VH-VL binders against Endoplasmic reticulum disulfide reductase DNAJC10 (DNAJC10). Designs and how they scored, part 5

Target 1, 103 residues: Endoplasmic reticulum disulfide reductase DNAJC10 (DNAJC10), of Homo sapiens (Human) (q8ixb1r130to232)
Amino acid sequence: EIITLERREFDAAVNSGELWFVNFYSPGCSHCHDLAPTWRDFAKEVDGLLRIGAVNCGDDRMLCRMKGVNSYPSLFIFRSGMAPVKYHGDRSKESLVSFAMQH

## First folded at step 2 (VH-VL)

Design g7 (framework fv_mogamulizumab)
Fold by ESMFold2-Fast, scan of step 2:
Structure g7 (fold): chain C 103 residues (1-103), chain A 121 residues (1-121), chain B 112 residues (1-112)
Amino acid sequence: as target 1 above (103 residues)
Amino acid sequence: EVQLVESGGDLVQPGRSLRLSCAASGFTFSDYYMSWVRQAPGKGLEWVATISSSGSYTYYADSVKGRFTISRDNAKNSLYLQMNSLRVEDTALYYCAKDYSSGWEDYFDYWGQGTLVTVSS
Amino acid sequence: DVLMTQSPLSLPVTPGEPASISCRSSQSLLYSDEYNYLEWYLQKPGQSPQLLIYLGSNRASGVPDRFSGSGSGTDFTLKISRVEAEDVGVYYCMQALQTPYTFGQGTKVEIK
C-alpha cells in the first residue's frame, strides 16, 4: 500500500526500524506522472515486504529540501541506523523490485 | 474538440508486420498517456498497450510483448503501434484511446473510430 | 492478472424500467488510497466505446444521471434507473489498478 507521509508520519517512518521506499514527487511533474502507474504496480507487488511511502514536495518544500531532494521524482530507501540510499536506476517495475530487495 | 483518427489497418498474412498510426487533435497531446485497445470481430475489448506522456514508459499485454511496440511523436501529435510477427489471433479493430491522467488515476475518456487489421492466410 | 467477470451476459430490458449489471474482480480493486480502480464503458452498436463511470462511482462528463456505479473491493454494480432506447449496447467493466488492464467479457443490453 502507498502511504502519504506528512512531516510527522515521515519522522515516525524513518525512526520505526522498518524498511521504507519513498517517492518524493511534485504535482505537475511529467516524470512523476510517468512513474505513477509503475509505482502503484510496484507497491502492490512488494506489499508486506517493505513499506512504500510518498511525499508531496509541493505541500512541504522544506521537508524535501532538508532531505536533499531537489529534483522530481526522487526515490530513496530509508532504514533505521542507515544513511538514506538514493535510487539511480531506471524506473521500470523490475528495477524497482531488484533495488528494494537489497534489504 | 478532441479527435483521434486511426489509420494503417489492412489485410496481411501471418508472420508479416504492420504499423498503425493515430493522429490526435484538440488537446495537448504531450500531457497525456495514450493507449491501444483492440476488439476482435464479435468479441469483447482487450487492452494492448499504453505509453506515458513523455514516451519514457511503455506497458504491454502479455499476448503482444516482444511483438508489438508502442511509440509516439509529440511534435507531430501522433501515436503508433508497430506490429511484428502477426498472428491470426491479432485480427481486430484497433482503437486509439486517450488516457485521462489526473495524478494517480487512469481511464479512457476519448476513443478513435478504430482501424481494422485482418490477419489471414 | 486480474480476471473480470460480468453478469448477466445478455440483459433484455423493457423501456423505462431499471437495469443492473454486476462485475466481479478476482482481486480487490480497493487500493490503500481508498479508491476502487474500476471503470465502466458503453459501446453502442456500430460505435466506439465511451466512458461512463471511473473510480467506481464517478460519472464521466456528459453521462446522464440515470447511470450510477457502486460497490467496493471485488463486487461492483452499474445501475440504469430508467433504460432508454439510446442505452442499448454492450457494457464493459475494466480494472485499472494494475497492468495488464483487463476488461470484463461484456453485457449486452437490448430492448424487449
Scores: ipSAE 0.007, ipTM 0.578, lowest interface PAE 13.1, mean pLDDT 85

Design g8 (framework fv_mogamulizumab)
Fold by ESMFold2-Fast, scan of step 2:
Structure g8 (fold): chain C 103 residues (1-103), chain A 123 residues (1-123), chain B 112 residues (1-112)
Amino acid sequence: as target 1 above (103 residues)
Amino acid sequence: EVQLVESGGDLVQPGRSLRLSCAASGFTFSDYYMSWVRQAPGKGLEWVATISSSGSYTYYADSVKGRFTISRDNAKNSLYLQMNSLRVEDTALYYCARETYYDILTGEYFDYWGQGTLVTVSS
Amino acid sequence: DVLMTQSPLSLPVTPGEPASISCRSSQSLLYSDEYNYLEWYLQKPGQSPQLLIYLGSNRASGVPDRFSGSGSGTDFTLKISRVEAEDVGVYYCMQALQTPYTFGQGTKVEIK
């Protein structure tokens, strides 16, 4: 399940003690649209292992700036007590799974 | 052409309420953040409130938190500011302003402003 | 909250003269995307404010190239290379990095 995170929910979610992998996207971003099918398949494969979130940066620009988002899509892992880790790999499902399982 | 037309300003006594409206035309209203900015007579600009394109996120100046509510009706291309518990220091010309459509290359800023509607709070 | 301070508050200029306005923020406006979330607005007498500069140095559409913005972090400058009569008004800087959005107190540019 991909959970849309609004500003009120974001800090509570990433500080809950659960591992979160979050996609920060913009509605007008073609690369974001290209990623979407793979992101959905990835979320399905890791269901129950970690939380998958999505933030619409077109609607909450402030949240995205505060979290270090400077391009779309931006993928980050969050966990309480850990500095956020930005994903720099390719957009393949295999690469996303491997990265998520490292954390 | 982009137009923003404010209305609802009036002379009211302290403690009363007013609702300001801003009618937008010439652009896809639902794609833009919208804001209210005020200017007291002879003074500078003060940001009051901002609402996201969907209406899900609202932001307020500390001076108005708990008293003012920003809202929008995307079907009617209208922005609102509900002003409760008005104080003399709320006296100002209230501007409706459009924030730019968010684009990674352009950022955000107030690209169009209305002509303003005057609110006078006096005993 | 981010405090924005402008200087000078009053700037009398002779037509054709250059003009320079300073804006200082109480904290850095430089974000991780390497943009400065600083804007400049002009309010001509009896008119609504209009955008001049966004993201520190980018000129808004229709704004003459005699206007330029510079600076980074906490110190910013708006320059007018050759002031014309139509440039009179009050100039405001604003930070848009975080809410509450805050404006400088304004600089009144007037013809001598």
Scores: ipSAE 0.007, ipTM 0.613, lowest interface PAE 9.8, mean pLDDT 85

Design g9 (from g6 with heavy chain G99D Y100W D102Y Y103S D105S Y107D G108A M109F V111I; framework fv_mogamulizumab)
Fold by ESMFold2-Fast, scan of step 2:
Structure g9 (fold): chain C 103 residues (1-103), chain A 122 residues (1-122), chain B 112 residues (1-112)
Amino acid sequence: as target 1 above (103 residues)
Amino acid sequence: EVQLVESGGDLVQPGRSLRLSCAASGFTFSDYYMSWVRQAPGKGLEWVATISSSGSYTYYADSVKGRFTISRDNAKNSLYLQMNSLRVEDTALYYCARDWEYSGSYDAFDIWGQGTLVTVSS
Amino acid sequence: DVLMTQSPLSLPVTPGEPASISCRSSQSLLYSDEYNYLEWYLQKPGQSPQLLIYLGSNRASGVPDRFSGSGSGTDFTLKISRVEAEDVGVYYCMQALQTPYTFGQGTKVEIK
C-alpha cells in the first residue's frame, strides 16, 4: 500500500517508530511518471515489511524543500531517531528492494 | 493576456467580515500556487497567505492566522480570501499574485493583479 | 521568521548613473539545492509590483540587462548599471526560502 503523506500526516508517520520509504515526486515530472510503475510493484513486494509513502511536491513545495528535496523523484528512508537516508541507486525494483532490506 | 482581477474590497467596520475574490484568465489556474499580498496606504508589501495548486495546503502570516481563510475553486479559475474579525490594521490594498507552478523549479510572484482596496474604519 | 533589511531606504540618483541596493537576511537563504531563495520586485508609481530577479541572480523574462542581482547567504545586492527614468519606483527584496514569506522595507529610487 502506498500512503500519500500530506503535511499534517508526515511528521506523525516518520516518527511512528516504523521504517518508511518515501517517494517525493511532482505530477508534471517525466522521471516520476517513469518510476511510478516500478514504485507500485516495489510497494507490493515489500508490503508488511515497511511502510511506503508518497509526497506530492507539486502540492506541498514547502514540505519538500524543508526535507531537502531538490529534484524529482527523490527517495528517502525515514525512521524515528535516525537521520533521513537518501537513495542514490538506479530505479530498478531489485535495487529498491536491496536498499530497503539494508535498513 | 495572463491576468488576475481582484474584487470585493469595501469600507467595513472593525469586527465585520469581508470576502475577496480573484478571477484568473489566460493560463491554467490549477497548475499554480496562488498568494495574497497586501499593502497598507503608503507602506510596504506584506505577504498574507498562500494556497497550493490543489487547495490542500495553506499558509498564513501570523497576523491573520485564525481570522483569514484562503481558498480556491479551480473549476471557476477563482481564488478567495475570507476575512473575519477585521481590524483597522487590516486596511490595505490586497493583491492576488501567481506563485509557483507545480512542475516548476522555484517560487516567484510573476503575475500580479491590480489590487482591491479594503478599508476598516469605525 | 526571517527578517529582511534593506539599505538605503531612499536613493536619489542622477539619470545615467549606477544605483545599488542592499538586502540582508537574518538567516541564510542558501538552501541545500545550492540556490539562494531571494527575489527582487519593483513597484512603479501607481502600478502593481513586478518581478525583477529570482533565485538571487536570475533575471525575470523581459527585464533589461542593466538589472543584476548578486550575493549569497545573508547579503544580497541589486544593481542598476545605468538608471533610466522608467526605473523610478520602490524596490523590494523578498525571501522565498520558507513561510512566512517576508519582504524588506523597500527602497525608493527617485531621479534627482
Scores: ipSAE 0.008, ipTM 0.645, lowest interface PAE 9.2, mean pLDDT 86

Design m10 (framework fv_masavibart)
Fold by ESMFold2-Fast, scan of step 2:
Structure m10 (fold): chain C 103 residues (1-103), chain A 123 residues (1-123), chain B 110 residues (1-110)
Amino acid sequence: as target 1 above (103 residues)
Amino acid sequence: QVQLVESGGGVVQPGRSLRLSCAASGFTFSDYGMYWVRQAPGKGLEWVAVISYDGSYKYYADSVKGRFTISRDNSKNTLYLQMNSLRTEDTAVYYCARDSEYYDSSGYPLDYWGQGTLVTVSS
Amino acid sequence: QSALTQPASVSGSPGQSITISCTGTSSDVGGYNYVSWYQQHPGKAPKLMIYDVSNRPSGVSNRFSGSKSGNTASLTISGLQSEDEADYYCSSYTDSSTYVFGGGTKLTVL
């Protein structure tokens, strides 16, 4: 399940100790729309193994700025006690699954 | 014309509290994140705190966390900094600054600054 | 102490070029394209000169340019003029979602 993270939920998520893979997106971004079906399929594939989140940067631009999001979509792994890890692979489901399982 | 005007600075004893205000005009205040940045006499710039455009998200420098509180009143176009448990090392000119109009930037560029208000913490 | 390292001073003559460095780590300057540069004249508030490493705000002279290589960002001022004499500060975003300033560099135009 993809959990929409507003700032309160985001802070709780990154402090929970659980592994989160988060998609920072903007409603006006064509690449974000292109990614959306793959991201949904990815979330279904890894359901129960890690937490999948989404942040709408159009709703909370400051949260996105503070997390170092400088382009959309931006995909990051978050875990308490570790620096965020940005995903730089292709946007195929297989690549996303492989990256998630390595963390 | 964008204008930011700080007030509330003065001389205060260690351990006391002080509240700074920043009055904004010339832009839609509620659309912008706001910052407090300070500069000790003869020293460099130090970021103090930031607040989101709607007041819901706040971050602080470690040196002031737990003592300072940033807030805003969008109906009054005013930014505040509540400073508690003041220390001599808090002596500085405090600047109010606006998060830039460059919404595509995530680098916290501050595009407009006020003139500053001096806070002196001394016995 | 400043988190980002800048030289305390630099000097140049009118018409010449100078470069000011700003060195951090992979957790700030090296990890992000979020470096900004500010100019401060004595007794005045800082003015934004460069943002996101190399972008110029409207109204800032093209004599000012920014770049980055690894953990070091640079501000270059070409065609030096007497009014460029000021303190220059860099800033960068960090992994902890804060940002930091450099110690500042005093530019003297002689």
Scores: ipSAE 0.008, ipTM 0.601, lowest interface PAE 9.4, mean pLDDT 83

Design m11 (framework fv_masavibart)
Fold by ESMFold2-Fast, scan of step 2:
Structure m11 (fold): chain C 103 residues (1-103), chain A 120 residues (1-120), chain B 110 residues (1-110)
Amino acid sequence: as target 1 above (103 residues)
Amino acid sequence: QVQLVESGGGVVQPGRSLRLSCAASGFTFSDYGMYWVRQAPGKGLEWVAVISYDGSYKYYADSVKGRFTISRDNSKNTLYLQMNSLRTEDTAVYYCATDYSEYWSGFDYWGQGTLVTVSS
Amino acid sequence: QSALTQPASVSGSPGQSITISCTGTSSDVGGYNYVSWYQQHPGKAPKLMIYDVSNRPSGVSNRFSGSKSGNTASLTISGLQSEDEADYYCSSYTDSSTYVFGGGTKLTVL
């Protein structure tokens, strides 16, 4: 399940103690559109193993700026008490699964 | 093959309500977002509403916000548009549409439309 | 402002090229690469011709092309044919997570 995170809910979710993999995207980004089908398939494959989130930076640019997002899509792993880890891999489902599972 | 069939249109008086249906077939309905678009006689297209695949997100055009409600029943492969407090300016052919190819900007499949006439 | 501006009409002869403009603002056409174009023949549902500014769905002729510069998107039809005579509409995603359409352009072919 992909959970949309708005500003007021974001900090509570990622500081809950659960592992979150979050896609920060903008509707104005063609690369975000290209990623969307793969991200959906990835979320289905890892269902129940970690929490998958999405933030629409077009709706809340301030939330994205506060979290250090400077390009779209930006994919980060969040866990309470640890610095966020940015994903730098390719757009493949295989790479996303491998990255998620190593955390 | 993807097919969308609208129904429920007709002639109604101002202030009344009408519910439109869109029967979907040929794809996994529960996996796709759905849209309503309308066109007044002799006029252009106007986007009305969207609903996400799971029903968790809904957005409306300002002209219908507070009066129209989009919903879906994934077990019946059916999209709905509940239209309350109808006005003469709501007279239009109503189309349901989907982005089956997951194009963020484009609706690649449309129904043939159902006419709603709000007569004063 | 959420309305997109198109010319009311455009005309051409068979074999010519024509271009239809679609002008919005930085909150729609200028802010997003989510512009689409639709063809509509009388009495028929719209058909998607271009999505995401410049991409064609399978089965759409390569005579149709799309582009964007700033707040203006354009649809170009080359090698104009009689069956291209139709109404053409642009559409864009907006800052409000909604969609808006242009007023439509009637293309007449001689």
Scores: ipSAE 0.007, ipTM 0.587, lowest interface PAE 11.9, mean pLDDT 84

Design m12 (framework fv_masavibart)
Fold by ESMFold2-Fast, scan of step 2:
Structure m12 (fold): chain C 103 residues (1-103), chain A 123 residues (1-123), chain B 110 residues (1-110)
Amino acid sequence: as target 1 above (103 residues)
Amino acid sequence: QVQLVESGGGVVQPGRSLRLSCAASGFTFSDYGMYWVRQAPGKGLEWVAVISYDGSYKYYADSVKGRFTISRDNSKNTLYLQMNSLRTEDTAVYYCARGYDEWLPYYYGMDVWGQGTLVTVSS
Amino acid sequence: QSALTQPASVSGSPGQSITISCTGTSSDVGGYNYVSWYQQHPGKAPKLMIYDVSNRPSGVSNRFSGSKSGNTASLTISGLQSEDEADYYCSSYTDSSTYVFGGGTKLTVL
């Protein structure tokens, strides 16, 4: 399940003790639309192993700004007590799964 | 306190080149994204180009892409616009402006503007 | 690229309220909350009045307010004063990582 995170909920969610992989996107972004099918398939494959989040930067620019998002899509892993880790791999489901399982 | 001053405008013939400069003072220039915006006589504002705080990325309006180059020298607190293959429709007052951007390339709200420099392209 | 659509002119009397519209598409105004408004007096550089749809910079009168619904952003000026007579421009970020200005609206205070 992909969970939309609003500013009010974001810090509580990523500090809950669960592992989160979050997609920061914009509705009009063509690269975000290109990623969306793969992101949905990835979320289904890892369901129950970690939490998959999405932040709509068109609705909550301040949240995206505070998290250092300077392009769309931007993908980060969050876990309580650890610094956020940005994903720099390719857009394949296999690469996303491998990266998530390392954390 | 915070100031931007453009220079380099003038009269040039079509097909020639011109370089504009924008001198920044009163703030940490290297922390901000910068813009060039132009305005043809009696007409509206048109965005020309943007450059990130570190110069790592640049974007241009379709009307100038391939002809104009934006650059910056953070050691000299100066923004540049190199204009090649000038056309009569490039005639405008050119403004430099600061992006409201300390941590992200936050390209909207240009909060500090220079006074502008006039570029006239005519034969 | 097409400019955002603004009315060419609008007019009002002192003390009244006026609204200026700025219409784009889902790839600019409708897709992002990065709409700004600028005021320009003759012979002067533009001044930022509103950013991020509805935020005012320090020093801008609360008579100026911004909003957005779908693909249309609006600037409202209440308690109209003679010094408000100026050209007003909206602008927005786009899907192409570019910026687009509206055509501008001349406000006349009669």
Scores: ipSAE 0.000, ipTM 0.566, lowest interface PAE 14.4, mean pLDDT 83

Design m13 (framework fv_masavibart)
Fold by ESMFold2-Fast, scan of step 2:
Structure m13 (fold): chain C 103 residues (1-103), chain A 126 residues (1-126), chain B 110 residues (1-110)
Amino acid sequence: as target 1 above (103 residues)
Amino acid sequence: QVQLVESGGGVVQPGRSLRLSCAASGFTFSDYGMYWVRQAPGKGLEWVAVISYDGSYKYYADSVKGRFTISRDNSKNTLYLQMNSLRTEDTAVYYCAREVTYEYDSSGYTYYFDYWGQGTLVTVSS
Amino acid sequence: QSALTQPASVSGSPGQSITISCTGTSSDVGGYNYVSWYQQHPGKAPKLMIYDVSNRPSGVSNRFSGSKSGNTASLTISGLQSEDEADYYCSSYTDSSTYVFGGGTKLTVL
């Protein structure tokens, strides 16, 4: 299940104590559109293991700016008590699953 | 300071191959999509290939599909263009360019090329 | 794809203003506010002059300004100087999630 996170939902998510893997995207971004099917498949495969979120940076530019997002898509893991970890791997489902399971 | 430096151009006969490189420095290369853009002598700009930040998405102009391959090595901060089956109409200066899809201090989306390399000349002649 | 339409050449005198048009369709210039302009001096790489229709990068003179109306974007250069003599290219994001360039305009400062 992919949960759309606006500012309020984002703050609640990172304060929940649960592990969140979040996709910061732009609706006009070609690479974001290309990632979308893989991201949906990834979310289904890890359902119940961690929380999957999505932030539309077009709806909340300040939230994305504050989190250091300067390119799209940007994928980060968030968990209370640790610094956010940016995903730097390829966008294959296998790489996303491997990265998520490490955290 | 952001820099993009192309290399690998030269004179080749039709049907031959060349590989171009673009060495990037001064920024986190793995965060940006990259383009190859060419310019034939006395002509305008024409994009030829694009690659996503992680190399998973690649797209080509119709004029080069099946002949050119774009790739990148994020561990070496280097972009490549493998050019096979070269034709006289491929003669051009080839530029690498960095794509901006979001600017940190911008209040909106941005889609443009903020930095370009100096270019490398490819001449295909018999 | 078809290139965006620009006049092949324009000319002006020092101190005057000149405007270069860039015409596309609703699938590029008319559909998005993602128009950029590049200046190219002979033998040099293109340099970004305007992005997002009207924004200037740091270091670009305020004599350069951009605008858009419908399917046509415009680059205006005020107070023309000899150094402005160059080729100017527009570019726009497209419905295909790629870019299209204009054919280019040669600016001569007489």
Scores: ipSAE 0.000, ipTM 0.549, lowest interface PAE 12.1, mean pLDDT 81

Design m3 (framework fv_masavibart)
Fold by ESMFold2-Fast, scan of step 2:
Structure m3 (fold): chain C 103 residues (1-103), chain A 124 residues (1-124), chain B 110 residues (1-110)
Amino acid sequence: as target 1 above (103 residues)
Amino acid sequence: QVQLVESGGGVVQPGRSLRLSCAASGFTFSSYAMYWVRQAPGKGLEWVAVISYDGSNKYYADSVKGRFTISRDNSKNTLYLQMNSLRTEDTAVYYCAKDSYYDFWSGYDYFDYWGQGTLVTVSS
Amino acid sequence: QSALTQPASVSGSPGQSITISCTGTSSDVGGYNYVSWYQQHPGKAPKLMIYDVSNRPSGVSNRFSGSKSGNTASLTISGLQSEDEADYYCSSYTSSSTLVFGGGTKLTVL
């Protein structure tokens, strides 16, 4: 399941103690559309293992700016007590699964 | 009920242009990606083009790149296909089809509704 | 041609089961769970029968089922009926953000 996070929900989610992998996207971004099917399939495969989130930067520009997101898509792992970890790998499902399972 | 009605087909000579329209009703048109799919007489289905829900993203089959342009007018619930430099191999029934997914996470996934099709015949 | 491989034809008798295969690569069928199947009767528009590998739209008979193993998706039709005689096409999303169809399979109910 992909959970859409607004600012209030975002802070509660990343401070919950659960592992979150979050896609910061913009609906007008071509690269974001290109990633969307892979991200959906990835979310289905890891369902129950970690939380998959999404932040619409077109709707909440301030949240994205405050989190240091300057380009879309930007993918980050969050967990209470650790610094956010940005994903720099390729856009394949296999790489996303491998990265998520390492955390 | 969802309805898709294509129009604009006809007989045209090679090298000319045609514009197809697809009038949509029964759903929130602006929330869905839309497709054009064609089928030559007696042949199989061939995907032609897709346009994202907001018109910002477009993809084309290699056979039509540079010649065809997909567009939409969300205020009129209408999808278009501008076909330039037509070739005899473009002869086909052209179908308008609706994507199943209603938000950004659309993957250009599957066609839950199809129009009746409009015939384009390119001949000299 | 299309990129996905389907047999050109398949046949069965009423009451039997048949399976139609759809083979691609890891960049389409094998890479995503976004495989759909369409039924087309002569002179009509295609109708969605299966989506996301194995899901049926409301109104589609449970005689139709879908599955996938590796790079091959399959459509199985049980309890064949005369009205099942049609062309069947598979489709998959690709890693280049395009769609691809199979070549189509003509099902004959003998």
Scores: ipSAE 0.020, ipTM 0.628, lowest interface PAE 5.6, mean pLDDT 85

Design m5 (framework fv_masavibart)
Fold by ESMFold2-Fast, scan of step 2:
Structure m5 (fold): chain C 103 residues (1-103), chain A 124 residues (1-124), chain B 110 residues (1-110)
Amino acid sequence: as target 1 above (103 residues)
Amino acid sequence: QVQLVESGGGVVQPGRSLRLSCAASGFTFSSYAMYWVRQAPGKGLEWVAVISYDGSNKYYADSVKGRFTISRDNSKNTLYLQMNSLRTEDTAVYYCARESYDYVWGSYEYFDYWGQGTLVTVSS
Amino acid sequence: QSALTQPASVSGSPGQSITISCTGTSSDVGGYNYVSWYQQHPGKAPKLMIYDVSNRPSGVSNRFSGSKSGNTASLTISGLQSEDEADYYCSSYTSSSTLVFGGGTKLTVL
């Protein structure tokens, strides 16, 4: 399941002790819409292995800016006590799965 | 070298239709979201419509929603804007613009290349 | 009208530095680091000069620099040259997930 995170939910989620892979997107971003089907399929494939989140940067762009989001979509792994890890691979489901499994 | 060349502009009466084209070359057209951006005489820039890299998603400014249709033909590297029910306030130079894209990070909120523009004058 | 405020005109002499301001609100320029600047010569299309406040695309002279303080972004052109004479437009992302543009500034090189 992909969980939509606003600022309060985001802070609680990344401090929960669970591993989160978060998609920072903007509703006006065409590539974010293009990624959405692949992101849904990816979330289904890794269900139970880690938590999948989404942040609408159109609702809170300051949160996104503060987390180092400078383009859309931007994908990060978060876990309490660890520095966030930015995803730099391509948009394929195979690359997303590979990156997530490197946790 | 990236090139965008618009055509189809002209003088048209209110209520009529006009179709603009933008011929792209020098890059992988099918990888980029494309915009139509207009500039009324003596005024600033206003984005009009955007289309995703594969043509599956389209968005419009409120001022043109329901009247304009954006489309693309990736096999011909061509972007289109079908303008219906034209109004005098649609008078502007219309630019074809490429949204900056990185394979990893997706779309950015700026235009790295622009066409030379085509003038659309809507007057009676 | 234009949501971002730019001076209508600015002027300088060759070799000097000039600065063009772009003032918005906390819902656009002040709230985000997503400000772009475009140069437009008469009869020509706009050309990207600065993106994300201070970044230059390849091919843009390092005489052009961008900055931001509070609700005001600035484009500075050092070592002013006759070729710099043009209209300059700023744009910013907004809290509505849209783009907004400035009214433009005419730079005259005397």
Scores: ipSAE 0.000, ipTM 0.538, lowest interface PAE 13.3, mean pLDDT 82

